# Designs tried in a protein design chat: miniprotein binders against Peptidase M20 domain-containing protein C757.05c. Part 42

Target 1, 375 residues: Peptidase M20 domain-containing protein C757.05c, of Schizosaccharomyces pombe (o74916)
Amino acid sequence: GPLNFGYLSWGQHSILEQDSVQLISHQSLLPAGDNLISLHKSLVEIESLGGNEVNVSDFLKSYLESKGLTVELQRVSSNPTVRDNVYAYLGSQRNTKVVLTSHIDTVNPFLPYYIEGDKIHGRGSCDAKSSVAAQIFAMLELMSEGKVQEGDLSLLFVVGEEIDGIGMKTVANKLNADWEVAIFGEPTENKLGVGHKGNFRFDVYAHGKACHSGYPQEGFSAIEFLLRQCVKLMDTDLPKSKLLGPSTINIGTIEGGAAANILAAEAKAEVFIRVAEDIETIRDIAEDLFDTEHSEIKVIQYSPPQYLDYDIPGMDTVVLAYATDIPYLSDRKMKIYLFGPGSIREAHGPNEYVTFSQLFEGLNGYKRMVMYNLR
Key: E = the ipSAE of ESMFold2; O = the ipSAE of OpenDDE; V2 = 0.75 times the mean of E and O plus 0.25 times the DockQ between their complexes.

## First folded at step 24 (miniprotein)

Design fa1 (from u5n with T13W; at its last look DockQ between E and O 0.88; V2 from the best seeds 0.73)
Fold by ESMFold2, look of step 24:
Structure fa1 (fold): chain B 375 residues (1-375), chain A 89 residues (1-89)
Amino acid sequence: as target 1 above (375 residues)
Amino acid sequence: DEVEITVTYNGEWYTYYFENPRKSIYFILILLRRIARRGAKEVTITVTSEDPEALERLAEEIKEALEKLGYKSVEITVEGNKVTITAKE
């Protein structure tokens, strides 16, 4: 028998077009028709594949204004498509102590919204519209409880996180708002992200002088040089992080030479280092070994490890294997947290979902994190 | 056997953890070269390890590196499983 190879085929087999699940007990504390679950549904049903986010931005502007917030749309791009970040706050004070932030774009392809059992399916249902919905309701509930006022808390929703990062880049360079604490929403299984390793990728090009192998004194072997330098690299212990784990070195490819009886005139290696600590010294090592009279280095990727704040008592922590928009703000003097519903493992797959309990736990987590940082 | 190395200069300190102390020296030498190029007048390196042979070897290699970098006074102090190397111009 044939296999289901596409989201459309899978989605048709398992989809009922309408929500068949009764609202859970937390929802009973909110007015019918406008609650965490209904907001999440609205967000997921608005297609916002990367590069085409205007409809979700416009929805958020209208929704948040209807809740009494001041909303700024920050134009990121208008050609070929309109792409707006959404920044919302109370009153007229644009600078706030805490910002709750996440992204409103999703990866390809679109997956339809549906509920089955305890799972809410759809593209973006986990990554990251679960965080968006939970962050919004965290703010709305804290407002209604009288616990946040003008200058305390803002919401920032950006475009393009999954493709080019242009939304948060534009915030960093042009929004001109200041915060003391940023709480980023991504799927962390409702645990505080402690950080992730850095990435240092580079290519090495070694140069020799070809000659017949019977007269090696007339040449210089690029392969032999490259092998010796790679062994020196592999024989170097790099620092580990007690929090992030060990640095690792992978020589992913190595190639060179023309024939067995000819000293190699050229050789190349592709190296990928997962960096736990001190990317600057690791780069110095790579340059000392490979930026020589016999070789040069071409840096492909150079991103330092990211450490996050996780100082909120009683919350579990997790080490992350994925990148976020956080580096665009990492040079600011602020506390930065990462927290959100659901698992990254489901987030980009053909069966993306978040559970009801994960959403409500996320909402309560954001409220806790905001209140901790406003004290 | 894990080794902890703390490097202090210009009022700042940095702590590194290595799994293999015998293989960690190249990283340390490159780090010290950068610190010296940035003009540090005094550098203190504290090495902590449960492997006494590795501790002794690291201390001597670090001292040699600091002398080659131009530090005129390099002293080693041993206290149990900890060695402190202090280098001054």
Scores: ipSAE 0.699, ipTM 0.936, lowest interface PAE 0.7, mean pLDDT 88
Fold by OpenDDE base, look of step 24:
Structure fa1 (fold): chain B 375 residues (1-375), chain A 89 residues (1-89)
Amino acid sequence: as target 1 above (375 residues)
Amino acid sequence: DEVEITVTYNGEWYTYYFENPRKSIYFILILLRRIARRGAKEVTITVTSEDPEALERLAEEIKEALEKLGYKSVEITVEGNKVTITAKE
């Protein structure tokens, strides 16, 4: 009898359970007045998608000036919109021992601010306006405590980290300020980053010749070529870092072809390597595999791994698997720390959040780090 | 089966760690091509592995690669779990 291979219809379970998040407008729990939570709210409520940071830069200038800081707007771009980095310090000394720095741009899409229990939600609530708010309040509290003076501490908030690093590139090339220590604000779960893996992102375009699949000798499959080269890449053991762990390869997308009975004339893959060690040789491997008679490579991102300072007693440490603006300042002879409230696992998600406790712990962390490096 | 590879050329040394020595050879070959293109007159490679078959295979493949890259004198020294390959123009 004919073996009836029953087509198991994979039911599209649309897990669109719209759990009606009751927007409990607990307006009542925010302490009245100007505080860390109110500043963080103000920052998160201002849309600052990459390329449209003007409103948050202008807000920060006005806010920090109201606190008695000297504030410089560093013009990064004027077209299509004004984009300004914000640099703030006490008095007239532009060079400071320590700088607290983070980015003020966010990824797409914008998400509205709301509170759910102990969680503060919204785009940039975690990445990285939590760090921005905590860094500002760290400076303000240390000033009020008489622990920092002119020349001790500055704030640097940059645009376009999430895009191309143009903000920090402009700092590196044109700000003409020196620091002994830089503390970068990113979601690290309030742990010191020991380092982060580099980013090597590239697109592969494979080119073939279409023909009838019954006569494969008359054509060349771009898909077959791409698959074989991707397998060679995935089967390559890349060197591990003792500190950062292994390099990881993700074939993120694959597309191509027209039909099952035709050899594919075209295929494409998008590849992302998180680099633990020797990004130059990894790039040479990608070029050897994918810059060929039948394929081309387009580099989208190239950022080497970073090793960071983590010498502060009694702070926990973490290895991070994401890139930052740190590479643009790594040529400078200074200490570089990476620290901030929240988890990077939530940062680009639809449910991005930071907790109230994480935000206050972040503030205290930055104060501790500054005071350690001013000794 | 971790393998340690140290490459020395032009007064600099680089140490790499691999989890799979059999799958590391392609990386090493690409690295050596770059070193040769930079005009390194002398290259020393030290391979340390607890897998003697992998160690022998890596040493042979590295030797062949260096010879193909134009190095005329390639010497191999074996000391237990450590192989040293020295190549000169």
Scores: ipSAE 0.670, ipTM 0.931, lowest interface PAE 0.5, mean pLDDT 90
ESMFold2 (binder alone), look of step 24: mean pLDDT 81; pTM 0.800

Design fa2 (from u5n with I5F R22Q; at its last look DockQ between E and O 0.80; V2 from the best seeds 0.73)
Fold by OpenDDE base, look of step 24:
Structure fa2 (fold): chain B 375 residues (1-375), chain A 89 residues (1-89)
Amino acid sequence: as target 1 above (375 residues)
Amino acid sequence: DEVEFTVTYNGETYTYYFENPQKSIYFILILLRRIARRGAKEVTITVTSEDPEALERLAEEIKEALEKLGYKSVEITVEGNKVTITAKE
């Protein structure tokens, strides 16, 4: 007779311990009044996804005018929505020695503002409304201290950094303001960026001829071709920068074919190279490998590496692996710094945050940088 | 072992650093093709490496590349850990 192995019913102890994370609404810790934290909150609470920055631009205009600044809205686009850069300065002197600049657009999705202990969460809380708030307060404090005058310092907040840089491109081409020093605000953990790697992003499309896999001589595999060319790319030692480190190659996607018993008629890869040195030669390599009888290349992004100023005594330095709006102003004869509160590792994430301490350190950093360059 | 590669053409000098000399050759070849297309009549290359075998191989491959690109006179000079290659049209 069949041995009835009694299935021991393991009791489903549903430990529904609803750990009610008491969102301690630290609303009580926000100092009453207009301060760095309240400004940062106001900025973060305004949704400003790339292409929909109008509300934050309008807020900034009104806010900065209330502080006695002259504010210009530079129209970037009007369709489908109004997109304005914000340029602010004292009095009538549009040219200033120093400009503090950052972007006011954010990536998708919007994330609500909330506080968790020492962390301020929300989309743009780190990237880059922390820099925007800290830059504003750096100017306001320096003004109140009598350390800046007309022609010394301006603020420039741009749209569309996260998309295509249209905001800063419009500055470069049309704003007609000159600066001796630009301080870009991005999450650098309050360190001076020594530079950032360039971005070379491209798509590869390989074309073949399908046939039965038992008769491969009757066809040409797009997949095999793509793989062999990708291996050649990955096996190429690209020059390293002593300052920026190595170039890195990521084959981020690979797709193609129809079935295991068919040679692939089509294949695609998406490639991203973080460029430390000589983006032109790296592009020529990609063209040599992938612009062929059997393949085509589509360049998606082409931005060379940037070397930055970092000559401020007693500030730590960092190498960055992300692109910024800096390339759009790199043709100008000015110093360019990159500095801001928060970490790029938390940027674009679902838990994006800046700490209170980082935000105040960022403010002090900007003040220091401005004063160093005004001397 | 880090390889220092320099190339001088049209009065400009560029310096590159590679970690793998054998894997750097494709980059160098592509660079040299561009230099030749730009009409450089004279190209001077220096390669510095603490690996003498890698240095020799790189020098030979660079020489062959320059010859294939149409340079008629390619001279190699070895001085310790440094090879100098001069190519003329």
Scores: ipSAE 0.698, ipTM 0.941, lowest interface PAE 0.5, mean pLDDT 91
Fold by ESMFold2, look of step 24:
Structure fa2 (fold): chain B 375 residues (1-375), chain A 89 residues (1-89)
Amino acid sequence: as target 1 above (375 residues)
Amino acid sequence: DEVEFTVTYNGETYTYYFENPQKSIYFILILLRRIARRGAKEVTITVTSEDPEALERLAEEIKEALEKLGYKSVEITVEGNKVTITAKE
């Protein structure tokens, strides 16, 4: 595309001028002044790899205060580095009807900011600094339009989402702010996330009594027991979700036995269930089948399905294939949305980007979602 | 062959959707066992299916399960493609 100059080796002046012209040309395509694009650029250019978020938190405090917001830094940790969540609101009312929230850390490694055609590249340009920038400007524009005031809307930006979720966990335990609606920002291609299935992973260890296969009454086959119980599990229809789709059962591995002429003394299976509904009853089934005098279960992963709100008219929806910080707040009696610019498929890779149109559509989407929930 | 199963106890209602009514009974029985273990004195179940044979089989198995769990009065009401089962301790 335009302004795409290759490396030129014509003397010092020509080389430096071509690089300078290319950099200047990219900068000349950006809108002037303080706007969505310039904020997004500032955020992406600040390195905030997980565990090293202090510079972006400090930037956001100063930036949001300059816009007339009250800003609290919530200390998550001081050692080995200072890590602060950022909570911002109008006036002195810390409880707001709606909160716009996203994370300010990024995955490794850092990637520099640059523009290529309609794409804005850089680490975090999509995940999730696009949501952060769009959420901030949604609030600023609604404020300037007179559509939000004290008690209506807040901003919450957390550290550590890509690592361990410690930022949002600290919010849940210690921030002491109440909301009726939370709008989480993640790359959803500007579609409302409806939820994701749960994960129930467990190992089964079956125990038998070895004997010669010609005298099976002298023993007990661990393999035969395990196979029969696994068939019962696979033959059980688990609940489906109209929103999330069917539950699925995968017996991922099965092993056991010593030799063909010996009843198996031991057997093992590894089971992975994608849970659409009611993980508690599914666990009870697994225990009824496998927590017996002949076997036991070791739970590896137990994560319920997550359902979200998606009731905003005219917005497309998507079922998510990835985890978020939402579960830390899912116990609260509030509406929870998930929405943001860009695609998760590009977000963690070596070529992360968001497009200009995705960013502006995200801004308009957040304004729409806020106004819908303030009605 | 889709089944809609609802259960109401202690003032709350839970709804489940199953694709295969013949294979859904084990899940239902385990759920009912937990409800009874939690001391529910009255349980109301509604099963909706376009398959009348599946509806009949599920209703019979659910009634038998509730009786084995100790419910003394189990009443079945049939209304078209819907069966209501009310169990009282």
Scores: ipSAE 0.715, ipTM 0.940, lowest interface PAE 0.7, mean pLDDT 88
ESMFold2 (binder alone), look of step 24: mean pLDDT 83; pTM 0.811

Design fa3 (from u5n with Y14R R22Q; at its last read DockQ between E and O 0.83; V2 from the best seeds 0.72)
Fold by OpenDDE base, look of step 24:
Structure fa3 (fold): chain B 375 residues (1-375), chain A 89 residues (1-89)
Amino acid sequence: as target 1 above (375 residues)
Amino acid sequence: DEVEITVTYNGETRTYYFENPQKSIYFILILLRRIARRGAKEVTITVTSEDPEALERLAEEIKEALEKLGYKSVEITVEGNKVTITAKE
């Protein structure tokens, strides 16, 4: 008779140890009063998803006016909601030597503010309300120290960075203010961005003729065509930037066909190239490969690589692989820095955070950068 | 071995760095097509490589590309690890 090997039921020890993460309401550890941490909290607690920034812009106007700044709201749009950039300066001089700028919109979804040890969590806690708070306090401290005067420093907070850059585009086209230096606030781990790679994102649609796979001469495979062209792209050595490193190609999606016994009538790929050098030629390559009798290309994103200023002694540097609002001001003859607290790796994530130390280091970084450029 | 390619046309100069010279040729061809379409009457390309075989191959491929683009005079000069290709309409 067959030996009934008794399946030893390994006991499901449900270690449902609900580690009650005691949300230690560290509300008690926040210094009482108006400080960097309380401002950052106020900003993070205000939902400001892209396209719904009105509450944070209104807050910033009121807050900065209470500090004795002149504040302008630059209307970006009014439908479906009011969207205003915030421009703030001392006195009446709209042109300043230095501008500290960041975005006040955040990605979806909203995440509530909470503290976990040394980490401050919430949507925008890192990207980029950490930079906004630190930039504000950098200005306020420098003012209190008598190190900045009218015409030295301004603040610019823009909407819609995370969407389409409409905020900074509106600055570029309509805000009649000039600067010698712009310091962009993004999560750089408190390092100076030496530059960032460009973004070339495109969709490829390949078209074929279906037939029975036993008679492939009666058809044309869209999949085979797409694959062969994708291989040609991937086998192209793109120029390396000495500063930004290599360009990278990601074929992020591939789809098409109906069955194994049918030649594919249709295929699609979504491609993302992080561009280190010469986005124009890379686009021409994509057009040569994919704008054909058998395929079409749809450009989704086209943003060239940016080279930035990083000439501040004793500050660490970093290469960044994400886009910013910087390209919208790149036609201006000014220095452009990129710097801010937190890591872009934590940005847009479900556990987005900045540390207390990173915020204070960010504040000190901005002060240093401003003072270096005012000398 | 990194290959340096400098392209000069219409008073503009650009320098490119490639990690794989054999796989760089398609980029160069596309670049040259654009240069030709812009009506460049003279194009100078300098290739620098420590690999003499890669250098020779790239120079030949670039020459052929320029000839196919309609340049009538294509001259190659070799100086050590550096090849200069000058094309004229």
Scores: ipSAE 0.689, ipTM 0.937, lowest interface PAE 0.5, mean pLDDT 91
Fold by ESMFold2, fold request of step 25:
Structure fa3 (fold): chain B 375 residues (1-375), chain A 89 residues (1-89)
Amino acid sequence: as target 1 above (375 residues)
Amino acid sequence: DEVEITVTYNGETRTYYFENPQKSIYFILILLRRIARRGAKEVTITVTSEDPEALERLAEEIKEALEKLGYKSVEITVEGNKVTITAKE
C-alpha cells in the first residue's frame, strides 16, 4: 500500500466532511486491490489463445506464490512455444484429498476485456477463466478461514483443452500426484454436470495420382475418394444415449488438389465426432472407411463418454452438450465433479461474457463442494 | 423411426438406440464383424421398431451379414414389433 495511505495523527480526532469523490457510475463501484474481480480481469487481459499459454502460466505462478502456495510448472511442450501446466498446493504435500482444476487456454480470437452493466466481457471471461478465478479464490478464502490445511486441497490449471487436451493428458501420464476428488471447472451455469459426450477427433490423409483431368484413367483422385468416404460416414447413423443424447459428426475442414484440370494427388479432412455411445465401434467405422490403400487416419483425440458425480445436496444438475478433459483421468478411482460459472451459450462466441453474480455464485459453489468433500 | 437393437454374445448384452433404421446398418455390420473376430460362437440380435418395413429390411441385412461372417445357422423369429436373429457357428 502507499506509505501515506490511511495514516492519521494518533491522539487527534478531526471531523471532516466526506471527500468530494462520490459514486457517480457503476465503474466507480468496482473493487480495487486483490479480489475475485481483479484476478478475473488480470486473467482475461492476458492473451492465452491455444498454443500460446506461457504468459498466463507465468502470471499464475507468481500470483499463487505470492499467496503462500507452492507452485510447480509442468512442461507440456517447448516447440514451437513453451507451454506449462500449473500445479499449486500448500506446503510440501503434493498429494491432496481434493483438486480444483480448469484450463487456462482460450479459443480464437482474442477479445478485449470490458464491463457492460452486470456483464464482464472478454475472451475466456466465461470459458474458463471464470472457473480459474473462482477456484483460486475458493482456495484462498478457505485458507484464510482456517478450513483447509496442507494435504487438503490443490489447484491444477492446464493448457490446450480447447485444442486437443494435451495439458491434461500430460498430467495423467507424468504429474504423479494423487487425489481422492477432482472438481473440474467449465461453464455449467453453476450446476453440477451429470455427464458429457465423448470426443473422437481424427485427421484423414487421402493419396491419389495426379494426371490431366481429360484422361482420368491414368490417375486416381484423392479428393473424389475422400468425398465419397466422408459421405459414407455422414450417411451412417450413430447410436444415441438416453442420458447424453445423439452422437454427432462434423467434417470441420476439407481440402486438396492443385488445379481444376489436374486430378488431386492429395486431400485432407479434419473430423470431429461427439460420441454418445460405443466409441470403439465408431473408431472401427472410421478405420474401415479411411485406413485403406488410398488413405490413413491420425487420431487426435479419443475419449469415451463420461458420467460424473453429482451427489452434493441442494445443488441443481445439468446434462452437458460438450466434452472436457475429464476422460483423461477417468481410469482413476476417485470422485469427479464438473461445475462452473457462466453459460455454454456464451462460450466460444464473438460476445463472450460472464456476470458478476455468476462469478460470486461460482466461488461459493466451489467452497461448498470442497468442504463437502473434506468432511 | 427409432430402432432399438440388443446384441448378446458370450453372456454379454448391449443395447443400442438409432434414429434412422436405414442408416444404422453400417454401424451394425461393423459391430458384428468385431464380434465375429472375437470368436463368438453364438450371437443373438433383437431388433425392435414400430416400422415393419424397417424390421424386415434390417433382419434380412443382418442375416446376410452373419452368413458372410461364417455363421452357418441363422434363425429369424418374429413377434409383433420385435425380430430376433440368432446366429450359430
Scores: ipSAE 0.729, ipTM 0.944, lowest interface PAE 0.7, mean pLDDT 88
ESMFold2, look of step 24: ipSAE 0.720; ipTM 0.942
ESMFold2 (binder alone), look of step 24: mean pLDDT 83; pTM 0.822
ESMFold2, fold request of step 25: ipSAE 0.721, 0.705; ipTM 0.937, 0.940
ESMFold2 (binder alone), fold request of step 25: mean pLDDT 83, 83, 83; pTM 0.822, 0.822, 0.823
OpenDDE base, fold request of step 25: ipSAE 0.641, 0.649, 0.641; ipTM 0.920, 0.924, 0.921
ESMFold2, last read: ipSAE 0.701, 0.729, 0.696; ipTM 0.939, 0.942, 0.937
ESMFold2 (binder alone), last read: mean pLDDT 83, 83, 83; pTM 0.818, 0.815, 0.822
OpenDDE base, last read: ipSAE 0.641, 0.641, 0.641; ipTM 0.920, 0.920, 0.920

Design fa4 (from u5n with I5F T13R; at its last fold request DockQ between E and O 0.83; V2 from the best seeds 0.70)
Fold by ESMFold2, look of step 24:
Structure fa4 (fold): chain B 375 residues (1-375), chain A 89 residues (1-89)
Amino acid sequence: as target 1 above (375 residues)
Amino acid sequence: DEVEFTVTYNGERYTYYFENPRKSIYFILILLRRIARRGAKEVTITVTSEDPEALERLAEEIKEALEKLGYKSVEITVEGNKVTITAKE
C-alpha cells in the first residue's frame, strides 16, 4: 500500500519524481476516506499554536459528533480569543470508567504537513496530534467492535499544555466529571511511562565585599563563597529511585566579579536539580547551603517526582524526562497512565515527525490499555 | 556500593537508596535535623551495605549526629551487612 511508498499525501508535498518509479502526479494513489491517517492529516493541517486553538476544537466537535458522540466544548477563555477544551462521550453518561486524553495545542512555529518515506512531518504530527488521532480511532474501533458502551470510555482534549496548562487546570476545577482511569497521550515511543523525576530550579545570589585581592581580610569574595557552596552541593549524593534513576544536579550558569585584582562583591548561579526522591530534603539542603547571611535563593520551579501506573501486561516501559498535564489530576483517586506514539527527541524541533507504524502501533496500544481497564 | 537507608519515626517509615555512602552523609544529616525538629522522641535507622567499612563509617557519623541533635540514648547493633541505630530522647 501507499504507506510504504513515497507518494504525496493528499496533494501537500511531492516526495519523489524518479526514473525508476515513473511520475506519480496526483493523490488518487494515496489512502482516501475516513481513517487514522486522514484524521491525523486534518489535525496537523489545522494550525493550533498555543493560544490559537479554536479551529482545531471546532473541527473536533464536528468530527466527533458525526461519529455519534456527545460533545461538550468547555470554555477556557474568551478574551482575547476563544479557547475550548473538548470532552466527548457516548449518550448522556458524562462520568466514564476510562478517559483517553491529550492536548491539541502545539509549540511555535507552525510547520507544514508533508510525507517523506515512512515519516509524517508537521508541527504537532508527533506532539501530540498523533496521540489525539490514535485515541480517537481507538474509541471508534472499539465502538464498532461492540466492545465499549455508554459509561465506559470518554475522550478529553485540552488547550494550552505547551505553555501554561490552563486547559487541564480548567478541567480539574470545573468540568466536574469522574473517571476511574486516565490515559494521557504524549510521545513515549509507544511505551508505558513509569514516571518522571521532579524539577527543582533555583537561582543563588551571593553577596560579598569588594577589596584589593592582595588584602583579602578586608573583604569577602562572593565568587569564592558561591563556588565552595556549589562544590558542596555537587559532592552530595542525592537519593536515587529504583524506578526513575538517579537525581541529577546541574549548575547551568555561574557569573560574578569585576576584575582579577578585586574580590567579587556579587555572584550568581542558576541551578537545576532533577529530583528522583524526596524533594523536601533536597530543598532543605539548598536552603542550608545558599539561604545564609552571604546569599539568598529564588525558587523558580518546585515540582516533586511523579509516579504512574504501568501494569499493562506485555507493554514495555520508559522513564520520562519531560513535563505533562498529569499533575493537575494527580490528586484524584484513579489510575493514571502515560503512553503515545513517537519520540520526544523529534517533538518541538524543526523536523518534527511521526512514522506510520508508530501511529498504528499507538492505536493498538490505546485499544489494549482501554480493554485492560474495562475488564 | 549501593546503600539502603531506612528511617522510622512517629509511625512513619522512609527508605532511601544511595550510590556513594561517603557522599550521602550530608543528605542524611539534613534529613535527621528535620526529623528532630518535628519532635521525634525515638528514631530507628537501618543501613544495609555490602561494604563493611562504609557501614561502620555511616553508623558512627549517624550516631554522632543524633547525639548532637539531643538524643541521650543512641545504640548501634550490627547483624551481618545491616546496622540498626536506635536513638531515644
Scores: ipSAE 0.712, ipTM 0.939, lowest interface PAE 0.7, mean pLDDT 88
Fold by OpenDDE base, look of step 24:
Structure fa4 (fold): chain B 375 residues (1-375), chain A 89 residues (1-89)
Amino acid sequence: as target 1 above (375 residues)
Amino acid sequence: DEVEFTVTYNGERYTYYFENPRKSIYFILILLRRIARRGAKEVTITVTSEDPEALERLAEEIKEALEKLGYKSVEITVEGNKVTITAKE
């Protein structure tokens, strides 16, 4: 009898249970007045998608000036919109021993601010307006405590980290300020980053010749070529860092072809390598595999791994697998730290959040780091 | 089976660590091509592995690669789990 291979219909379990998050408008739990939580709320409520940061830059200028800081707006771009970095310090000394720095742009889409129990939600609530708010309050508290003076500490908030790093590139090339220590604000779960892996992102386009699959000798499959080259890449043991761990390869997308009975004329893959060691040789491998008679490579992102300072006693450490704006300042002879509240695992998600406790711990962390480096 | 690979050229020493010696050769070959293109007159390589078959194969493939890159004198020395390869133009 004919073996009836029953097509198991993969049921579309629509996990769209819209749990009605009761927006408990607990307006009542925010301490009255100007505090860390109110500043963080103000920052998160201002939309600052990459390329549209003007409103948050203008807010920060006005806010920091109201606190008695000198504030410079560094013009990054004017078209299609004004984009300004914010640099703030005490008095007239633009060079400071320590700079606290983070980015003020966010990824798409915008998500509204709301509170759920101990979680503060919204786009940029974790990445990185939590760091921005905590860095500001670290400076303000240290000033009020008489622990920082003119020339000790500055704040630097940059645009376009999430896009192309144009904000920090403009700092590196044009701000003309010197620091002995830079403390970068990113979601590190309030741990010192020992380093982060580099980013090598590229697209592969494979080109073939279509023919009837019954006569494969009359054509060339772009899909077969792409698959074989991707297998060679994935089978390559890349050097591991003792500090950062292994390099990781993700074939993130694969597309191509027209039908099962036709050899594919075209295929594409999008590849992302998290680089632990020697990005130059990894790029040469990608070019050897994918810059061929039958394929081309398009580099989308190229950022080397970074090794960071983590010498502060009694702070926990972490290895990070994401890129930052740090490479744009790594040529400078200064200490570089990476620290901030929240988890990078939530940062680009639909449920991005930071907790109240993480935000206050972040503030205390930045104060500790500044005071350690001013000794 | 961690492999320690070191390369010394132009007065600089680089050290790499691999988890799989059999799958590391392609990276090493690409690296050596770049070193040769940079005009390194002398290259010293050390490979340490607890897999003697993989170590022998790596040493042979590295030697052949260096010879193809134009190095005329390629010497191999084996000391236990460590192979040293010296290449000169």
Scores: ipSAE 0.685, ipTM 0.935, lowest interface PAE 0.5, mean pLDDT 90
ESMFold2 (binder alone), look of step 24: mean pLDDT 82; pTM 0.807
ESMFold2, fold request of step 25: ipSAE 0.673, 0.674, 0.675; ipTM 0.928, 0.925, 0.930
ESMFold2 (binder alone), fold request of step 25: mean pLDDT 83, 83, 82; pTM 0.813, 0.813, 0.813
OpenDDE base, fold request of step 25: ipSAE 0.624, 0.632, 0.623; ipTM 0.915, 0.918, 0.915

